VH-VL binders against Rho GTPase-activating protein gacX (gacX). Designs and how they scored, part 24

Target 1, 188 residues: Rho GTPase-activating protein gacX (gacX), of Dictyostelium discoideum (Social amoeba) (q54j98r51to238)
Amino acid sequence: STVEEVNIPLFLHNGFKYIIQHGLGIEGIFRIAGTKDKVKQLQMQLDKGENIDYDASKVDPVDLADLMKIYFRELPDCLLQSDQYDHFISLLTLDRLGQIQKLRELVSSLRPENREMLKQLIWFLGRIAVNSTTNKMSEENLGLVWGPNLLWKGGKAVSTTDMMELMAGAGKIKLIVTLLIEEQEHVF
Below, E stands for the ipSAE of ESMFold2; O stands for the ipSAE of OpenDDE; V2 stands for 0.75 times the mean of E and O plus 0.25 times the DockQ between their complexes.

## First folded at step 11 (VH-VL; framework fv_zigakibart)

Design k1 (from j5 with heavy chain G99D D101Y; at its last look DockQ between E and O 0.44; V2 from the best seeds 0.65)
Fold by ESMFold2, look of step 11:
Structure k1 (fold): chain C 188 residues (1-188), chain A 120 residues (1-120), chain B 107 residues (1-107)
Amino acid sequence: as target 1 above (188 residues)
Amino acid sequence: QVQLVQSGAEVKKPGASVKVSCKASGYTFTSYYMHWVRQAPGQGLEWMGWIDPSDSYTYYNEKFKGKATMTSDTSASTAYMELSSLRSDDTAVYYCARDYYDWDAYFDYWGQGTTVTVSS
Amino acid sequence: DIVMTQSPSTLSASVGDRVTITCKASQSIDDYVAWYQQKPGKAPKLLISDASSLQSGVPSRFSGSGSGTEFTLTISSLQPDDFATYFCQQYNSYPWTFGQGTKLEIK
């Protein structure tokens, strides 16, 4: 007997499901801001190890979207692994086919836990992008809002100077995340 | 190094329109929301909304829907805000301001302001 | 809309004084408050974010505190350059709103 094993945090697994059920039609999902103190309350529940029943609590999908971004942004190291930053950025000098090939190589070299979480996240973002005529969130829009949450140099930004350096690369990181979403069938 | 330079002061009659520009430099224009904030004479600040320059998607403070129209031109790194059907109570200084970071909607860089005066 | 109420409306002080400005939110907003300085004819300048995080390049005599509904901006030793109007701003929920300002004047 076998049961499909969940290899990502439970709140993400259930959160993806909840947004697919209730949030695919929300204009600006991941782009418009939620109510921050409500998002912080959800985050505090996660920090204490509590389960969140999104349906019973009628969680606003926009608040959950912010919670997801915060989770990745607050990891000790970014999901795409900060020591790979220059390798990811450098792929942009290649033509499209070279970019896809290099991206596949970089993704395959990630730690297995990071690769699996990235795969599920990118699949989920693809589900959002398929509905972009309604929700107005194309692959490029998702790349922009998710980029800073997935890849940065060094540790987490803790100063204004660190934040300025993080945002200086945002346009390039957007392109990388966009490519992940668009070409996921070739990358994973 | 980040700089937001706005168009000059405007004097308009009631019923006219005005389009204020905000030219950005020193950062990737399409990576940040651009906000518009107004300040009527002797009053506080009032947030009007933002535009995402990457695709010109806009989000408005409900008070300004139908009054303000925000657009952008990525080739010129310039955001615009147009006010329609001007009335005397639209007299104010209008600022563009850059969002500090996607989730934190406070403003680390401001344009110098554009004074719009509506008078008979 | 979340109303941000500042007090006092006007504050007279001398160089070297310690001054405090209070901002009260109409509902709990955790620490999602920014503080700005505005001099006559100029755009606002960001001083503090997240209630207490000092913007880079802002003098260390500025500090912020608070959470929930009440927030304080403190200038520990007032300098001539500090005479200005100060605004708080909440960014907990749309629409983003500002306090009406506190004018800090020379005594």
Scores: ipSAE 0.589, ipTM 0.823, lowest interface PAE 1.6, mean pLDDT 89
Fold by OpenDDE, look of step 11:
Structure k1 (fold): chain C 188 residues (1-188), chain A 120 residues (1-120), chain B 107 residues (1-107)
Amino acid sequence: as target 1 above (188 residues)
Amino acid sequence: QVQLVQSGAEVKKPGASVKVSCKASGYTFTSYYMHWVRQAPGQGLEWMGWIDPSDSYTYYNEKFKGKATMTSDTSASTAYMELSSLRSDDTAVYYCARDYYDWDAYFDYWGQGTTVTVSS
Amino acid sequence: DIVMTQSPSTLSASVGDRVTITCKASQSIDDYVAWYQQKPGKAPKLLISDASSLQSGVPSRFSGSGSGTEFTLTISSLQPDDFATYFCQQYNSYPWTFGQGTKLEIK
């Protein structure tokens, strides 16, 4: 699939294109930290509603990658919607075909804006993963990195038990996002 | 409490290899990056790289690529650093250090250090 | 690579003194600086993160300040336990780099 319509924030749309053009071969993109002060600057620009010209500004794709993760992490609710957390986790008990079917159902039930954003993001991550021999970012690796930024359980104050659950959940979320990337053609 | 315990001092000949261990306890081993930092005698600290124990992904300081190999064993909650083709200038104290963030920043807990001496 | 230059390399002071150690970055690094204390034969101990955030358990006589390219570690009233080597570290961009250290000695 391709990015056809700009139904997502412009900085993401342009960011996906920019990283594909300039960052596809960068080893550890989304895994290695960018330049923090630059990322912060980009974030400030984003918060101000500014349109960032990545080419003109010669933005480092690694910095932009960090900005993207930060954006999703800082959403009021996770992209996959925290109220759907248990439903996503439950798909892991199914076989592969069942998982795909369940994902299709869950994704279709997301808010339209979240679904579209997810679709574009997963497409983008798939594009990155195609070049995993060079950039060392496989579907699984991307799932690991992006999982916590896309799905979390909402509601409770952080307790020791909660932390353990969160940690246990991290592995599961990884699998879910990995599956989304691998099977995106069958899910979306 | 968080604790990082490293293996004992090593004395090696030039050309040899050495593998230093760092056993972690008091926290979820796979939830934090483990870094390695070197300190030559009377010198400052040098960051060598990090490993994510959750999937063994590594990122090295360019200076230490080909010299250092980081690995981990989640079942043992242990990180390893292997130094190959040892030279006299590899003589240093090597530290493992936990990343405060899972975002690769500063180091809140350190191992006690492992002295590696390379001499003819 | 970002170079962190500490000054002075050696500092002699007395108990009760106010001491300041400076770290200058070769480029702007916002406030992504940590300070460590290291005693002979021991691992570094984290004192301050984010230029001015005092770590838990660290005495209040320690403070950090600065942003951009110049950072300072201050000990308001030097205690016997404070004689050690101090290092700054930047974690703004790879590779993470440390200052060369400042050895604080008894005068």
Scores: ipSAE 0.849, ipTM 0.921, lowest interface PAE 0.5, mean pLDDT 93
ESMFold2 (binder alone), look of step 11: mean pLDDT 93; pTM 0.947

Design k2 (at its last look DockQ between E and O 0.61; V2 from the best seeds 0.73)
Fold by ESMFold2, look of step 11:
Structure k2 (fold): chain C 188 residues (1-188), chain A 122 residues (1-122), chain B 107 residues (1-107)
Amino acid sequence: as target 1 above (188 residues)
Amino acid sequence: QVQLVQSGAEVKKPGASVKVSCKASGYTFTSYYMHWVRQAPGQGLEWMGWIDPSDSYTYYNEKFKGKATMTSDTSASTAYMELSSLRSDDTAVYYCARGSYYDDWDAYFDYWGQGTTVTVSS
Amino acid sequence: DIVMTQSPSTLSASVGDRVTITCKASQSIDDYVAWYQQKPGKAPKLLISDASSLQSGVPSRFSGSGSGTEFTLTISSLQPDDFATYFCQQYNSYPWTFGQGTKLEIK
């Protein structure tokens, strides 16, 4: 039978490539703020469905990094699926091998489009973490900054900037995302 | 209810070091970045960098890399800034100021410490 | 670095006056501007964020406006408590930078 490929948005595919080419050496990539008016302009382009040519526009990789985080944060439901929140959190009660096994099961049960996007994102974050001696972004650092963009509770997108609401449970979510990056060869 | 209380004034000789403390109360210390800002006599304000108290990650204004070292102690709800190899032009008032942990856009400062005067003279 | 240039450097005014302070950025920064008040011997106090958003507890006689490269702080009817130095700050891009200040003095 024919195997269908599940695609990710073009701006992410091209964005991962662009950051791998230009951004792996940038200290604090994904953690430090980009240039806000430029990120806002990029987001407006994306929201209008416009194609962004990163090379032609000489986009700052830090600005693109912020755009990516904003995209995931603003999804109607989080990538890891809010109805799975308690299942993801519960794996932290297991030993490391149990955590990896449970994580593989949870990832395989995601909607296909979410699973493919997660796989490519985690692969990309792994490329950044390999260069952590230069960019200071280890798996744990990436888990911290990406956690709130990938998993939240309540079944609805969080649309506020209230730090207490957004950061509730951040420490546990950080561990889940860190494990995804560290153990991706066993999970995907 | 938010309060930032800094350590007292310091007089130091050139070449010495100084460590300024900033004790936070009235909020969850690990949920907000702590920034440091200096004001030289008769001058404006200069942003020095921030620390995330939740994991001790720091980011410095390039001007102050190698001069300033920011740390924190979550059990004491206290941020620290150490200045090394002091020179006379390091004489200034140094402020801690609260920013937001989550929002990459929140580089304005809603609460400030009272300031710590550091004087460097022979 | 984005340079924030304030004018005037010193402003003399009387109670009841309407005063304006201007801040110009060396490049476009949208509305990512804050304004602070600093009294002698005190820390700065945040008045306005995002060019025009008044902070809670700040008197309504204070207002801010502008976008792009030029921003203003206006005090509609000056009160005795308003004599201070005022700073603008940009937070569009690292490093965050401040204007050099405008000292508002009693005539």
Scores: ipSAE 0.670, ipTM 0.841, lowest interface PAE 1.1, mean pLDDT 89
Fold by OpenDDE, look of step 11:
Structure k2 (fold): chain C 188 residues (1-188), chain A 122 residues (1-122), chain B 107 residues (1-107)
Amino acid sequence: as target 1 above (188 residues)
Amino acid sequence: QVQLVQSGAEVKKPGASVKVSCKASGYTFTSYYMHWVRQAPGQGLEWMGWIDPSDSYTYYNEKFKGKATMTSDTSASTAYMELSSLRSDDTAVYYCARGSYYDDWDAYFDYWGQGTTVTVSS
Amino acid sequence: DIVMTQSPSTLSASVGDRVTITCKASQSIDDYVAWYQQKPGKAPKLLISDASSLQSGVPSRFSGSGSGTEFTLTISSLQPDDFATYFCQQYNSYPWTFGQGTKLEIK
């Protein structure tokens, strides 16, 4: 699959393209921290509604990767929708085929805007994972990194007060997101 | 109470290897990055890299690539640092340190091991 | 790599004195600075994060300030327990780097 529809925020659409072009071979992309002040600057630009020209600004793909994670983490609700948390977790009790079927159902029931963002993101992450030999970011690794940013149970996932709950679910969420990336052609 | 307890002092000859251990307790071992920091005698601190115990992913300071190998055993809540091809300039106190940051959890170090002195001498 | 330069390297002071240690970064690092205290034969102890966030259990006489390239650690009234070596650290970009340290000794 390819990113053809621009039904997602422009900075993500352009960001996916930019990282694919310049960041596929970067070891630890999405895992290693970017330059924090630069990421913060990018975030500020994003918050102001500015269009960031990644090429003109020579943005580090690692910084952009962090910006993407931050964006999803700071959404009012998680991309996979917190009210669906238990349904996602429940699929882990199923066999592989059952999991795929359940994921298809859950994904189809997401809000259209969330479903589209998820589709594009998972496609993008799949593209990253194809180069895992070089960038060391397998589907599983990407699942680990992105899991907490895509699914949490109620409230804000990034909170010190809910850290224990977040940690408890991290392993399960990892599996779900990993499965999404691995089986995206059967889920979407 | 968070506690990091390191293995005892080591004396090695040039060319040898040494493996330092860091046992963690008082927190979920797999939930925090474990960092290693070196301090040569009378010198400052040098960050060596980190390991994520949850999947054993590692990231090294370029300076220590090929020199240091970080591993972990989740069943023992223990992180390990192996130094290979030891030289005299590898003589230092080596610390394990838990990474902490309100966002990334690996930026600064809120808890430290007591340090392990590694002496390399012919 | 970002270089963190501390000044002074050595500082002699008396109990009750106001002490200031400076750390200058080779490039702007926003507020991503931590300060540590290290006593002889001991591991460093985290005092301050994010340039000015005092850690739990650290006496209020310690404070941090600064942003961009210049950062300071201040002890408002030096106590006997404060004689040690202090280090700044940046965590803006890999690799994390430390200042060379400031040894605070009794006059």
Scores: ipSAE 0.865, ipTM 0.928, lowest interface PAE 0.5, mean pLDDT 93
ESMFold2 (binder alone), look of step 11: mean pLDDT 92; pTM 0.946

Design k3 (from j5 with heavy chain S31D, light chain D31S; at its last look DockQ between E and O 0.80; V2 from the best seeds 0.79)
Fold by ESMFold2, look of step 11:
Structure k3 (fold): chain C 188 residues (1-188), chain A 120 residues (1-120), chain B 107 residues (1-107)
Amino acid sequence: as target 1 above (188 residues)
Amino acid sequence: QVQLVQSGAEVKKPGASVKVSCKASGYTFTDYYMHWVRQAPGQGLEWMGWIDPSDSYTYYNEKFKGKATMTSDTSASTAYMELSSLRSDDTAVYYCARGYDDWDAYFDYWGQGTTVTVSS
Amino acid sequence: DIVMTQSPSTLSASVGDRVTITCKASQSIDSYVAWYQQKPGKAPKLLISDASSLQSGVPSRFSGSGSGTEFTLTISSLQPDDFATYFCQQYNSYPWTFGQGTKLEIK
């Protein structure tokens, strides 16, 4: 038997590569809206299972950034697993060292496919953040934008209570994602 | 009731700066973006940029980078726009306008406008 | 930048008339269009978003239609309060841009 690595969807793998190659200098990437009709077209293509050749189609990295966020938002359950919501939020009651230790424990308990996807996403977001002097996307800015796409209470179904709790917890979820990006070498 | 109340008219000399204020009331200031839009005399409307008061993140129309600086004070529910190195072609009415975000980037409430006149 | 071209530039009409104002985009913008009314010395007022969604409190005689590159604002029966300048605005892609305006004048 050999050690096997958990894969991520091809469109994400190729998308990370494309944005690293063309998008690290784009102001507000992941924060600003892409060209909305183009984002809708890309989403329809992905939903049909069609391959997207980003280079041949000259895809705007900002449009691809929106497509990625839509993908995570539309998962049947959020990447960080909605049944872990309270556990993630509770780590914020600890000091910094305790937060890192608790986060490492929570990440290690995720399903293997979710943990591997998270690791690659967070690594990728770190590449964006080290270029923040150009792109204006610090770890905190990325935490704000990505938080709602990675963690929510309840499954995919949305109730009035779920929407109110998501909005009330947005600042806390931002801090958790920020911590993931800042401390990834200690968490993964 | 949502209200946006702007500071009064300003007359400035070329090379000066001006800071226009926009005080918000009737809603949670940090839940909405604040946009700035200008209208030169006899001209149409021109979008300048937005600020998200929740974290002070700004995004500018490229045309106004270096000319305009947008800030906000959440404790006063007030957005600001400063124009630097004023020239005569900066003479216009400047509006603040509320939009939910940059996906729903239409402006449901507007300030009354601030006339900035730049004359030698 | 997406150019929004309005026609006509000026429209003369009488109370009770049905009028249409058109707005053409230099490229497809789906339905990401808003319409505004502006009276002299006042800020614009939002009438319609998403090409056809009427803002709360706007009279039902106002309607919008269109998608892609061509959009219309219709006033089914002009009232005295409707004489103003009208602007379209796209919010499909940065930077947001406005049409040059259509001045609706009493005939």
Scores: ipSAE 0.733, ipTM 0.863, lowest interface PAE 0.8, mean pLDDT 91
Fold by OpenDDE, look of step 11:
Structure k3 (fold): chain C 188 residues (1-188), chain A 120 residues (1-120), chain B 107 residues (1-107)
Amino acid sequence: as target 1 above (188 residues)
Amino acid sequence: QVQLVQSGAEVKKPGASVKVSCKASGYTFTDYYMHWVRQAPGQGLEWMGWIDPSDSYTYYNEKFKGKATMTSDTSASTAYMELSSLRSDDTAVYYCARGYDDWDAYFDYWGQGTTVTVSS
Amino acid sequence: DIVMTQSPSTLSASVGDRVTITCKASQSIDSYVAWYQQKPGKAPKLLISDASSLQSGVPSRFSGSGSGTEFTLTISSLQPDDFATYFCQQYNSYPWTFGQGTKLEIK
């Protein structure tokens, strides 16, 4: 699949293209932090509704990668929708084929705007993973990094038990996002 | 309480290798990055790199690539750093230090340090 | 690499004194600065994070300030236990770098 339709935020659309063009070979992209003050500056520009010309500004793809993660993390609700959290987690009890089927169902049930963003994001992450021999970002590694930014359970942890559950959930979320990237051709 | 306990002092000859250990306790080992920092005698601190024990991903200071190799054993809650092809200028105290993530990359807990002396 | 330059390298002061240590970054690093205290033969101890966030258990006489390129660690009233070497650290961009240290010694 390709990122052709601009039905997602422009900064993401352009960002995906920019990173594919300039960042595919960067070791640890999305794993290592960029220059934080620059990332903050980019975020400020984004918050102001400014259109950022990545080429003209010679933006570091690593900084842009951080900006992307921050964007999804700071959404009012997670991209995979917190009300679907338990459904996503439950797919891990299924076999591989069942997981794919369940993911397809869950993804199709997402809000259209979320589904589209997810589709393009997962496509983009797939492109990153294809170059994992160079950038050291496998599907699993990307799942680990992006999992918490894409799915979380509603509410806040108040007890130690809650925290433990959250931590356990993190591992499961990693698997789900990893699966999304690996099986995107069958899910979307 | 959080505690990082490092292995004892090492004396090595040039060309040898040394592996320093850092045992963590008092927290979930895989929830935090483990950093390594060295301090040459009478000198400042140098960050060497970090490892994420959750998946053993490593990121090195370019200066120490090829010199240092970081590993971890989650079952033992222990981080390791191996220094290869030791030279006299590798003589230093080596610290493991806990960090949160790349964004909050300050070190809230430190090991006691391991002195590595390289001499003929 | 971002260079963190501390000043002074050595500072002599007396108990009760107000002391200030400065760290200047070679480029803007927002507030991503930490301060550490190190005593001879011991590991560094984190005092301040994010330029001004005092760590738990650290006496209130310690404070940090600054943003951009200039940062300061202040001890409002020096105590005997405060004589040590202090380091600043930036974590704005890789590689993380430390200042060369400021040795605070008794006058």
Scores: ipSAE 0.852, ipTM 0.924, lowest interface PAE 0.5, mean pLDDT 94
ESMFold2 (binder alone), look of step 11: mean pLDDT 94; pTM 0.956

Design k4 (from j5 with light chain S93T; at its last look DockQ between E and O 0.68; V2 from the best seeds 0.77)
Fold by OpenDDE, look of step 11:
Structure k4 (fold): chain C 188 residues (1-188), chain A 120 residues (1-120), chain B 107 residues (1-107)
Amino acid sequence: as target 1 above (188 residues)
Amino acid sequence: QVQLVQSGAEVKKPGASVKVSCKASGYTFTSYYMHWVRQAPGQGLEWMGWIDPSDSYTYYNEKFKGKATMTSDTSASTAYMELSSLRSDDTAVYYCARGYDDWDAYFDYWGQGTTVTVSS
Amino acid sequence: DIVMTQSPSTLSASVGDRVTITCKASQSIDDYVAWYQQKPGKAPKLLISDASSLQSGVPSRFSGSGSGTEFTLTISSLQPDDFATYFCQQYNTYPWTFGQGTKLEIK
């Protein structure tokens, strides 16, 4: 897979390239926080619809990484679509082959724009994970970090029980996203 | 209620190691980063690093790399920090502190502190 | 590293006084500043986050303000329980750093 197709937001398209070029070796990328005021500035630019030249601005890849997470977190609905939450969670009861098949089905059923965005994101995360010896970001670690930003259940937790359920869900979401990264060649 | 309880004071010789514990209660241990902060006698506070108990990922202040090793035991809801090759200038009160914000960057709850004294 | 410089290092005041402590950052850090109170032999206590957000249970006489490079902690009317050392902290950029502290003592 490649991120050459410009059918996703430009800042992501360019961002993936930029991080691959300048951020693959950064330990803890997507895990450690960037410079918050700079991330905020980038977000403001994004919100204004500005095109950010990462090279010209010498943007820190860690800051850009945070911007990416924020973007997905702040979508009106999660990338994996909240109405599909239970279906994703259910795949964890299957064996590995079944999980891959189920993921393929679920991914194919996503809205086209979400599917494409997911495809490129997972590809990108795969590239990050390939360099895990250096950047310490394995598929599992990336799954942990990105899980909550890609899939959540609709509604708000009101009770302690709800919070506990959400936390339990987080562990499951981690596994799902990890699987997406590991098995992306068979899912997409 | 959230509570962080640290192990007792330690007195060590130069070159020795010490391991401080921080037992957490009153919240989901794996849901928050645990930070460590040092305070030398009569001095300010120094952030040492954090650990994510959910997967034991750690991030250290460069100043303390090689000096401090953070670990955690989720079954015991306990964070640990080991200091190696102790020197006199490692004498300080060491605090565990729970991170709290979107980046777990400020500390809403603190342990009572553990005094580590290094002397010949 | 971002340097947080507090002033004054020591402040003598009386009960009822209005007290202001300043923290200056070596570079702009937006509003990513926290304030802590520490009493002798005790751990720091979080008072304010995000420069001006008062934590639950903290008396309303405490307030924080500022953005960019200059931040202030104000106690509108000093109470006996307020005599302590106060620290600012930035969490804009790793590593997190603290001010050197301001000791507020009885005049």
Scores: ipSAE 0.870, ipTM 0.931, lowest interface PAE 0.5, mean pLDDT 94
Fold by ESMFold2, look of step 11:
Structure k4 (fold): chain C 188 residues (1-188), chain A 120 residues (1-120), chain B 107 residues (1-107)
Amino acid sequence: as target 1 above (188 residues)
Amino acid sequence: QVQLVQSGAEVKKPGASVKVSCKASGYTFTSYYMHWVRQAPGQGLEWMGWIDPSDSYTYYNEKFKGKATMTSDTSASTAYMELSSLRSDDTAVYYCARGYDDWDAYFDYWGQGTTVTVSS
Amino acid sequence: DIVMTQSPSTLSASVGDRVTITCKASQSIDDYVAWYQQKPGKAPKLLISDASSLQSGVPSRFSGSGSGTEFTLTISSLQPDDFATYFCQQYNTYPWTFGQGTKLEIK
């Protein structure tokens, strides 16, 4: 489990620090796949509750980036909370100012542990984005790759209409995560 | 029926450029990466890079950076690869190949290949 | 770059024979290996993914095995259509790399 002295899991806290130190200049970080057997080994260590010393093991930041995405994807419920899916998607019908205000409201209503984790993740993604001229990972690119890992709708699609709505939602989730990164000063 | 149909053979002089097209049909073009693979005469296969047609993001094998430029046109379901500053050792067959993404990066459908010959 | 080394480079066999082609990786790559068949003047055709998963429409006489650094492609009973060049490919570590090929010839 998490250590009480950190607001988020220790592996994420240390992982954000490690990537800020070693990974901000890596082309395609979070977009390109890591070395797959190494990512699998890291995931096995995490699943067993083992601490990973990234510096001692000289972990490739790209492998760690994949591990982070896998962690969020495998949460029992998504970080933005699947019961809030329609509320998040609907904010895109508002003008920019309305979007920011609604986003602040939705974020403030998340469970406290989810809100704190989101705040730190979005701050971290902002650090990646300010180096986008080198790493080719703009806010929009980060929104694309992180969207599916942070928000999904519960329930099983059983019709062609249901499947069309789910696929159309992916582009909308990208926009929501992009907005979180761009406007974090006003949302958090 | 998934098909990848490439443009025809090209003969070029050193220093010229060539643009190879790869028209996709029988699947949702934006749901799969398009990879490019080179096969020089009598040699094996070399992976050159991929493009994600959904947002035009590209990633290149370092060996081909500056040599190859990959683009796509989603309205035409067509991927393109341009080779610049051609040299005689760029003579090869160039394939487009479909892969799901860069995690499942095996290639289930291939274009017929485009022969590019560079000669003085 | 991960080097994929195939053996043998050329293999002569008869219809009905069982043949095995080996691919060795320069480092551990788990099971992220694909096998392709290529006939002269044609594009490669995917046979096997993830070391052992037979691609849809590929005859069951083809099989793959291995993990880590050593991988095999086996054809249990050669047919006339099987004479071709075979390549392995790893997709564990960028850049993706292919073996140099094994040419399977009629005896």
Scores: ipSAE 0.719, ipTM 0.862, lowest interface PAE 0.8, mean pLDDT 91
ESMFold2 (binder alone), look of step 11: mean pLDDT 94; pTM 0.956

